# Ledger of designs, part 32: VHH binders against Inositol-pentakisphosphate 2-kinase (IPK1)

Target 1, 281 residues: Inositol-pentakisphosphate 2-kinase (IPK1), of Saccharomyces cerevisiae (q06667)
Amino acid sequence: MQVIGRGGANILIDYGDPTWLWRCCIRWPDLLSSNNSYTIKNISYIKDYVEPLLHGLLCPMYLIDVDIEAIRPILSDFILNLDDKVVKVIKIKNLTNNTSNLILNNHFLKSYCSQNLQTVILELKPKWLYYDTDYCRNCTHNAFKGRGTKYCYNQLLMNPAHLELIFGECNIFPVKFKDAMHEYLRNDNNIFKILYDLQKKLTKNTTPISDIKSINDVNDEHLLLMTLRDVTCFIEWNSAENALHVNIIDVDLKPKEKWTHWTKTYSQLTSSQKIYHTSNK
Key: E = the ipSAE of ESMFold2; O = the ipSAE of OpenDDE; V2 = 0.75 times the mean of E and O plus 0.25 times the DockQ between their complexes.

## First folded at step 22 (VHH; framework vhh_enristomig)

Design n5 (from m3 with P109T; at its last look DockQ between E and O 0.16; V2 from the best seeds 0.00; counts 0 for: pae E 4.3 > 2, placed apart)
Fold by OpenDDE, look of step 22:
Structure n5 (fold): chain B 281 residues (1-281), chain A 120 residues (1-120)
Amino acid sequence: as target 1 above (281 residues)
Amino acid sequence: EVQLLESGGGEVQPGGSLRLSCAASGFTFDDHFISWYRQAPGKQREWVSIITSGGDTNYAESVKGRFTISRDNAKNTLYLQMSSLRAEDTAVYYCARLGYVHGYEPFDTWGQGTLVTVKP
């Protein structure tokens, strides 16, 4: 048993099943019970609000109970008080099971491949595909954070040729894979377009995040919008089928308390150096 | 200990040829993709070539048709045959091992490099 992924809110645990992983919430480092309560709420949120929007694309996952003794050696590193006998865990499909090599790894992109390059997987974080500002939200934020990201998923949506920047200079990707991706990007129902449209719709149907002044101003549309702005997308290609398969993960419920962070970030970016795209809108 | 060690660098005239070697130790060589990188003085490191465990190869546009990457799994050695060398090929050349899925860096092991100087 080992941790194979770590974020600020969750860890991924390989517990010895090649098909499935354990996703454990560690958002509250003080109490296990707090994480458990959230996980229950989170899975309900995913089922009731996210699944209907992303039907067919959501990674297989479901809630299970794990005995604390089975996971204590790992969880004790992340949570101080293990005050429950059961850990609420999201059992999630291992989407990289058929790959063996990590070929790209940066803040918004990971790529995996099989030994024979017959399977290629992209793990993507598209973030703010839709933005209602004159500047690019993602690129501006990246610049503000001092990230050296040279690609933009919004621009990818606008121009499929941008894919080359995403692949980078160490281009190990098969031509067939690239062609498949280009074809996929020309399809109106590709995952980037889907997310773009959903984000746009939600943005238009709710008050701006920047106008939130208290926790009481946060509505369900805000929460859903912020979820969609933080999803991870897996795109899998295999040479045998020459087809792409998409799965979406990291569709977690955002705590309402995060509104202060959202508004702060907005303010920071408003006063920061802005990145503009000429091909947008 | 996982280790890569480059050799074969030196001075060569434009249009000349040179063969670099990268000796691997401490891991199952034939299970890994291996790449060549280079870094010229005052420039950023750039990818040159890669060979998969299955023997597939790819090259940067700047070296395509001139360089040939190969491997000898029996000797745990990676090669870079360079031909038609140009002044702009002058750099320290590094070999790098591609990691596994659960790694944090794509290329998790680097050699110390070997210097190639192309000058009249």
Scores: ipSAE 0.032, ipTM 0.518, lowest interface PAE 3.7, mean pLDDT 91
Fold by ESMFold2, look of step 22:
Structure n5 (fold): chain B 281 residues (1-281), chain A 120 residues (1-120)
Amino acid sequence: as target 1 above (281 residues)
Amino acid sequence: EVQLLESGGGEVQPGGSLRLSCAASGFTFDDHFISWYRQAPGKQREWVSIITSGGDTNYAESVKGRFTISRDNAKNTLYLQMSSLRAEDTAVYYCARLGYVHGYEPFDTWGQGTLVTVKP
């Protein structure tokens, strides 16, 4: 078995099954037990709070126990003290094939195609689709970071023709795929509309970031809102069916301690050059 | 069995040009999409460009307009023509048939690559 990917706080392990992968938390590099405790809390959070909101769009995942001796050679590279006999692992469906080709890669969009172009996959992060500010949070944050992005997922939701900017100058995408995406975006049940509505509803239920003064001001609804602002969406198109299949991943519980980062980012954007555009609120 | 062997790296002046090659063996080259990646010292490996079996291409924003990917199917060879080189282009360059997994950075076995050094 081997690590085939590392994200911010997790590693992805190929254990020999072509359909499934193991996702293992390594956020706390000192103790395995800390990562296990979080994983248990995280899967419970996902099942109880996230899954009901996403109406079956959530990537299939399952909590399993793995004997430490089976995985020790891998985990020793990432966690200093393996202080538990069991590793809590999330078994997830492999949403891309290891033969898929990366054909587009920018800050918030990756795209993959099969060799025969009969499968196209979009991996995208919509971020803040709804914003309670008079400026666009996505565009303002991108400008603050000095990014040269020419598209915005909030604008895509408002006008499907914005897809042209999202695909940019890439000429690899099949026409049937592009047509399927336009049709999908005209449907009120598309993932961008769903995430927009959820972010809007949760924003109304939470303390504004400007009013967060301590960790005690961070409640569970705020954590859920921040989860939904950081999801990854996979949109898969197959030419044989000419249909889209959508899955959402990266729905993990945020640590409350991140409030200092959120307030810092808020203050940085408040003092920066703001980007405005119309939105359908 | 399947092998992609990089060559053509070297030391170059700022603003200069360099052409990298990738020799393919052990598979039907004509049928495959092939990519260039690079890794600067102490940095994460990054995608540079891709060319499809049909010859369509795409590039990372950082190299667009300066780098050109091409292929010669008769020679089973992939090329990267690099121009207007900058210090930031200093890296080991790799060719690959890799797919990415679920928003995680690639963690696969890579060959030696070919080193490009642009004098500061």
Scores: ipSAE 0.309, ipTM 0.715, lowest interface PAE 4.3, mean pLDDT 86
ESMFold2 (binder alone), look of step 22: mean pLDDT 80; pTM 0.806

Design n6 (from m3 with Y100F; at its last look DockQ between E and O 0.64; V2 from the best seeds 0.00; counts 0 for: pae E 4.5 > 2, SAP .7 > .668)
Fold by OpenDDE, look of step 22:
Structure n6 (fold): chain B 281 residues (1-281), chain A 120 residues (1-120)
Amino acid sequence: as target 1 above (281 residues)
Amino acid sequence: EVQLLESGGGEVQPGGSLRLSCAASGFTFDDHFISWYRQAPGKQREWVSIITSGGDTNYAESVKGRFTISRDNAKNTLYLQMSSLRAEDTAVYYCARLGFVHGYEPFDPWGQGTLVTVKP
């Protein structure tokens, strides 16, 4: 058993199953019980609100109980007080199990492939595909953060040819994979379109996040919208099938307390250099 | 036992060049993709470049046009030619055949790496 990844809110644990991983919340470093409580709420949220919207695309995951004694050696490094006998863990499918080569890596895109190039995976973060500003939120935010990102998933949605910018100068991708991706993007049911439409709908049906003045102003639509703006998408291509499979992860419930961060970011971008796309209405 | 041993690091002025080497043993080198990674002080390890068994390559945006990855299968050696070096290139450089899981680097042990310091 070992930690194979760490994020701000979660750790990813290899517990000896090639197909499945354990994701453990460490958002509250002081108490295990706090993390457990959140995890329960999170799974409920995913089940009740996210799953219905992303039906069939959500990465297989479910809640399990892990005995504290089985995982204590790991958790003791991340959580100060292990005050529960059980750890609530999200068992999540290992989406990169059949790939071992990282062939592309930037802030919003990673690509993996099998040794024989029969499997190619894109791990991407589309972020704000829909925005209700005149400037591109993603590009503006990237510029503000000093990121050298040269592509935009919103633009990809608008123009499939933008895919070439995403692939960049990488000469590792199989031609069949690229062709499959182009075909996929012409499909109205591609993941970018789905997310775009969902984000748009939610944006239209709720008050602007920028108008939130207190935690009491945060509603379920806000939470869901912010979740959808932060998902990670896995697109897997298999040469044998010549088909694409999509899985969505990182659909966690956002704490309402993050509204301050959201509004702050909005304010910062409002005052920053704006990036505009001429093709966007 | 699989072993990857990095060398060639050192101190260089901005705009300078270095060539790193990675000696591989314990596996069929010519059958594997091999990558360079680097870790700057206080920062997370980042992917730099990869070369496939077939000789295809890719680079992180930050090093494109400046770094060149190559391999000599006869010598079981991976190379990284670095040019136009910048201060931000300062890091310990590692070679590995390991991939990531869900965007996370593998837990497998890394080699000692080779330190590259770019400073006036």
Scores: ipSAE 0.739, ipTM 0.894, lowest interface PAE 0.7, mean pLDDT 93
Fold by ESMFold2, look of step 22:
Structure n6 (fold): chain B 281 residues (1-281), chain A 120 residues (1-120)
Amino acid sequence: as target 1 above (281 residues)
Amino acid sequence: EVQLLESGGGEVQPGGSLRLSCAASGFTFDDHFISWYRQAPGKQREWVSIITSGGDTNYAESVKGRFTISRDNAKNTLYLQMSSLRAEDTAVYYCARLGFVHGYEPFDPWGQGTLVTVKP
């Protein structure tokens, strides 16, 4: 049993099952009980609010209890006080691919390709696919952060030919993969269209960010909207099937306290240089 | 045992050049994609460049046009030729063959690396 991956708030543990991994929260390094409490609340949120919207796309996950003695050697490196006999762990579908290497990494897209060129994995965050302003929120935010704005998921949604600009940055992509992606984007059931429609519907049912004055103005539907604006999508292509498999994995509950960050960002972008897109109609 | 051993780091003036090497053993080098990564003080590790088994290459935007990755399959050695070095290139450089782990940073794949310091 060993840690095979680490993010800022979680570790991934290979416990010997080829189909499943353990995702363990380590966000609070002082107390195991703090991480357990969050994990319970987070999985309940995902099951009650996110899963009904993303059924079939959400990476399979389940809450399980793990005896602390089974995992202590690992967790003692990350959490100071193991103050519970049970660790709340999210069992997730194993999507690892140790034969695929990172071949493209920019603020827009991370891409991986297997050594035999038969597998491509895209890791992407579409962010704000729907916006009710006349400027593009994604591009304006990226420009504010000093990031590139050459590629845009809003433009990709509106014009599939935008994909050609994205792939032109890397000549390692197999032609069959590029063709599969073009076909996928022309389909109305693609993940970008699904997320766009969900964000649009939720935006109409939530308090505008300009109207949020306190933590009490943040309702559950607003938290869900902000979750959907920050998901990570994995698109895996396999040449043998010539098929795309899409999974979403980062659907964690946002704390209401983030409202101050959201309102600050809104104000900063309102006063910043705006990025506008032209659309073919 | 699989080993990737970095060398060739050192101190250099801005605009200077340096060549890094990565000696590989314990696997069939010719069949693998090999990458360079770097970690500046206080920052996360970042991908720098990759070379495929077939010799195709790609680079991070920050180093494109200044760095060249290459491989010598007969010597099981990976190289990174760095030119037009800047202060922001100061980092510990690592070579690695790393898989996809749900977009997470792979745990414990890293060796000692080789330090590159670009003086003001």
Scores: ipSAE 0.262, ipTM 0.692, lowest interface PAE 4.5, mean pLDDT 85
ESMFold2 (binder alone), look of step 22: mean pLDDT 81; pTM 0.824

## First folded at step 24 (VHH; framework vhh_enristomig)

Design f1 (from m3 with H32Y P106H; at its last look DockQ between E and O 0.75; V2 from the best seeds 0.00; counts 0 for: pae E 4.1 > 2)
Fold by OpenDDE, look of step 24:
Structure f1 (fold): chain B 281 residues (1-281), chain A 120 residues (1-120)
Amino acid sequence: as target 1 above (281 residues)
Amino acid sequence: EVQLLESGGGEVQPGGSLRLSCAASGFTFDDYFISWYRQAPGKQREWVSIITSGGDTNYAESVKGRFTISRDNAKNTLYLQMSSLRAEDTAVYYCARLGYVHGYEHFDPWGQGTLVTVKP
């Protein structure tokens, strides 16, 4: 058993199953019970509100109880008080399937492949596919942050040829993989279109984030919208099937307290150099 | 036993060049993609470059045009030619034949790394 990943909110644990990983919340470093409470709430949120919207594309995951004694050696490094007898863990499918060769790494795009290039995986963060501003949210934000990202997922959605900007970043991609991706993007049910439509619908059905003045103004639609703006998509291609498999992860419930961050970011971008696209929103 | 041993690190001035080596043993070197990673003080380890078993290469944006990855299969050795070095290139450099799981590092084993220090 080992920690194979650490974020601010979660750790990823290899517990000896090649197919499954443990995702453990460590957002609250003081108390295990706090993390457990959130995890319960989070998984409920995901199952009740997120999963139904994602057309079966949600990464397989479910809540389990892990005995504290089984995981104490790991958790003691991250949580000060282990005050529960069980740890609420999200058992999540391992989407990399031992394709550990990182062949492309950008802020919102990673790619992995197998040693024989028979499997290629894209890890994508589409972010704001739909934006209700005149300027492109993603590109503007990237520019503001000084990121040198040349591609735009919104543009990718509007024009599949934009995919070449991604492929240009890595000459290791198999031709068949590229072709499969092009074909996939022509499908009206591709993951970008799904997310775009969901984001658009939610945006239109709720008050703008910029109008949030307190935590009490944050509604369920806001939370869901912010979740969908922060998902990670895994697209797996394998040469044997020459098919793509899509899974969505990182669909966690956002703390309402983040509204201050959302509004701050909005304000910052409003006053920043804006990036515009000619024909898409 | 699988081993990766990095060498060639040292102190260099900005704009200077350095060549790192990674000696591999305990596995069929020719069959593996091999990557360079680096970890600066107080920062997370980052991917630098990869070379496939077929000789194709890719680089992190931060090092494109400055670094060149290559391999000598006859010597079971990986190289990283670094040029136009910058202060931000200061780090311990590692070679590895594995990568990430769900965006997180997953290596087995890690080498000891070799320290590159870029300063006036």
Scores: ipSAE 0.784, ipTM 0.915, lowest interface PAE 0.6, mean pLDDT 92
Fold by ESMFold2, look of step 24:
Structure f1 (fold): chain B 281 residues (1-281), chain A 120 residues (1-120)
Amino acid sequence: as target 1 above (281 residues)
Amino acid sequence: EVQLLESGGGEVQPGGSLRLSCAASGFTFDDYFISWYRQAPGKQREWVSIITSGGDTNYAESVKGRFTISRDNAKNTLYLQMSSLRAEDTAVYYCARLGYVHGYEHFDPWGQGTLVTVKP
């Protein structure tokens, strides 16, 4: 049993199962009970509101109880007071193996492959595929942050040939993988189209960010929209079946208090140099 | 049994050059992709470069055009030629065979690393 991954809010634990991992919240370093409370609320949100929208694309995950004594040696490094007898753990499907090599890492995407190039994985965050401004929100935000704007998931959605521009960043990709990705993007059931349609529908039911004046203006559909704007997508290609497997992660509940950050960012982008391109909205 | 031994680090002025080496043993070097990573004090380890068994390479954007990865399969040795060094390149450099899980870096046991210091 060992920690095999750490983010600011969560750790991943390999407990000896080849198919599953334990994902434990460590966001509150003082109290285990605080982390447990959030985990319960978050999984309920995901199962009740997110999973139904993403039918079959959400990475399989389940809430389980783990006895504190089974996991204490690990959690004591991250949480000062283990004030509960049970740890609320999300059991999450293992989407990769530890022999995958990082072959591309930029602001647009990360990519991994197996030693024999029989598996390729893309890890990407599409962000705002639908936006109600006349400028591209993704590209304008990246420019504001001093990042490159050469690639855009909205442009990929509009023109699959944009994929060849993206692949030019990495010469390691097998031709069969590139061909499979082109075919995938021509299918109206690709993840970019699905997320675009969901974001468009939710945007029509929400107050524009420019009009949010208080926490009371933030409804459940705002929170869901902001979750969908921040997901991570994994696209895995396997040479043996020459097929893509797509999973979505990072669908955690956003606190309503983030509305001040959202409105601040909106104001900053409104006064910044804007990036325009064609959209199919 | 698997061992990776990094060497070649040192102190350089901005704009200088260094060549790092990674001596590998305990596995069939020719068949594996090998990577360089680096870790600055207080920061997460970050990917720098990879070379495949077939000799294809890729680089992190921050080092592209300045660093060159290569391998000598007869000597079981990986190299990183570093040029146009900047203060932000200061880190301990590691060679590794690594995996990733759900966007988290998964680390097999690391070697000792080799320290590169670029004076500000």
Scores: ipSAE 0.260, ipTM 0.695, lowest interface PAE 4.1, mean pLDDT 85
ESMFold2 (binder alone), look of step 24: mean pLDDT 82; pTM 0.809

Design f2 (from m3 with P106E; at its last look DockQ between E and O 0.13; V2 from the best seeds 0.00; counts 0 for: pae O 9.7 > 2, placed apart)
Fold by ESMFold2, look of step 24:
Structure f2 (fold): chain B 281 residues (1-281), chain A 120 residues (1-120)
Amino acid sequence: as target 1 above (281 residues)
Amino acid sequence: EVQLLESGGGEVQPGGSLRLSCAASGFTFDDHFISWYRQAPGKQREWVSIITSGGDTNYAESVKGRFTISRDNAKNTLYLQMSSLRAEDTAVYYCARLGYVHGYEEFDPWGQGTLVTVKP
């Protein structure tokens, strides 16, 4: 048993099953019970609020109990006090294979390709596909952070040819894959349109960020909207089927205290150099 | 028994050049994509460049235009020609055949790498 990945507040554990991995929360380094409590709340949130909106696009995941003694050697490196006899673990589908190589990596897109060019995987974050401001939130935020603004996932909604800018000068992508992606983007059921529509609906149903004065003003729809603005999409293409399989991950419940960050960012962007473009629907 | 052995690192002044090598054995080098990664002290390992079996290449934005990846299939050797080196290029450099796990960094066994130090 070993850790094979570490993300934000979680680790991935290979426990010997070729199909599944264990995802353990380590966000609270002092107490296992704090991480367990969050994991229970998080999986309930995902099952009750996120999964119904995404209609089977989530990577398969299940809450399980693991005896602390089975996992103690690993968790003791991350959590000071293992104060519970069980660990609440999210079992997720294992997509690990060592034949896919990273071929493109920037702030918003990682892409992988198999050695025989028969499989392409995109790992991407669409961010704010819908915004009710007169400026593009994605591009303005990226400019404020000193990042490039050459491409924006919002622009794909109006012009699938924008995909060529997202892939940039990388010529490793098979032509059939690029063709499949263009066809996918013309379909009204593509993940970018789905997320746009969900973000639009939730934005209309929540109070504006400018009206949030305290943590008590943050409701469940605010948290859900911010979750959907920060998801990671995996788009996998296989040449034999010439079909795309889309999985959404990174749908964890946001802490309510993030509201101070959200309002601060809103104020900073409102007073900053704004970026406008024609792909805003 | 896959082995990838890095060499060619050293100290260099800013603006200088180095050429790294990666000797490969234990697999069919010709039909594999091979990559360069680097890791600065206290930071996570980051992707630098890739070359496909067909010779197509791509680079991280931070090194594009300064680094050139190449391969010699007859010698089972991967190269990284680095020029216009900067202090932020200081790192241990690794060559690899690597997979992915849903956006998490891998904790796979790595070789020793080769240290590049760009003196300020």
Scores: ipSAE 0.362, ipTM 0.753, lowest interface PAE 3.3, mean pLDDT 85
Fold by OpenDDE, look of step 24:
Structure f2 (fold): chain B 281 residues (1-281), chain A 120 residues (1-120)
Amino acid sequence: as target 1 above (281 residues)
Amino acid sequence: EVQLLESGGGEVQPGGSLRLSCAASGFTFDDHFISWYRQAPGKQREWVSIITSGGDTNYAESVKGRFTISRDNAKNTLYLQMSSLRAEDTAVYYCARLGYVHGYEEFDPWGQGTLVTVKP
C-alpha cells in the first residue's frame, strides 16, 4: 500500500488492486471525521449534479468504507486526529494502469505511455475553457504565476492546429496517436467542447464571481462552475483499437469558503499583464 | 548508485562518423527509456534521440537519417551512431534516463557528457 498521488485536498492510494485506487480526502488535516463528512457530501454532489452533465464521461467511482486500521499507516501522515473507525474513501478507477512511463509533466499536462508505446494517455487540466473577459483567463493566470506554458486549451478548442504545441512538448508521441487526437478535436462532442459549453452556460446563468461579497452570495451554479473549471481529463489512446477513451476526474465539490480565493484571484488578474486571443473573440 | 557514463567523443572531420556509448549502472536498464541530448557552446541543451524499453526510436529532425540510437540491454549500454557529421553537431553529448513513475521523478540521472567536435 502506497500513496501514488498527492494534492491539497486528496491523496491517491494504491492498495494493491490493479484496476482501482483509493481516493482519500485530506482537506481537513486535523480531523478524520471532517474529511469523512465532506466525502459523503462530495460524492452526493458528484452523482447528483456533476455526473448528469458529463455525458457518461465521468470516471468510474463510488464511495466505500475502509477500516481505519487498514489505512492508518498512510493517513497518520496527513490527518492528525483519526477519530473515526472508518474512512470514507472514493474508490476510483486507475486510469494509468496500462502505462508505466510518465513522458511529459507540465502543470496542466501530463502524458503517460506503455513501454512499447502501444498506449498513450494524456492527463489534461483544461481549466477555464470559457471566459467572459476580453483576456484569456488561463494564459493570463499562467503568466501571472510565471508559468512557461505555451499551449492554451481554449485555443486548442478554437483551433485544432494548436494541438501541435502540445505535441511539441514530447517527442515520443506516436503518429497514429497524434492523428487520432486531431480527429477527435474535430468532433463536436469532444471533451473540450463539452466543458466549454457547460462553463459558458453556467457563466451566463449566474452572477460573476467577482460580485461575490460573502459566503452567502455563493450559489450552486457557482460551485458547479468552479468544479467544471478544475476538472482533470484523461484521454487514452490504444494502438490496437486506435481509439480514444475519455474519463473525467477531480470533479469535487468546492468549499464555499474558497470564494475569497476566487475573488482575490480575479482582482489579481485584472491588475496583471493580460493575454489576449484574437481567435477567440 | 544510479549512474550514466558517456564515452566515445572526440574530434572528427565533416562527413565523418562517430559512435557514442552510454554505460548505465545502478538501475534496471531495460525498464527505462533512454535519450541522447547535446549542448553546443552558448546554446541550450537539445534533445537528439530516444529509445524506449521496447526498442522504439525517435529522432530530432536535425539528426534524422544521420544518427541511429540503439541499446544493448545485456551490457546496460546505450549507443548513438553518428554519421555524416556536420559542424553544427559539435556539442557535448549527454545520455539521460527517461521515464517516470507517478510523476514524482525528474529526468535523472544525467551523464557527465562526452565532447564531439566536428571541424576540418
Scores: ipSAE 0.006, ipTM 0.261, lowest interface PAE 9.7, mean pLDDT 91
ESMFold2 (binder alone), look of step 24: mean pLDDT 81; pTM 0.803

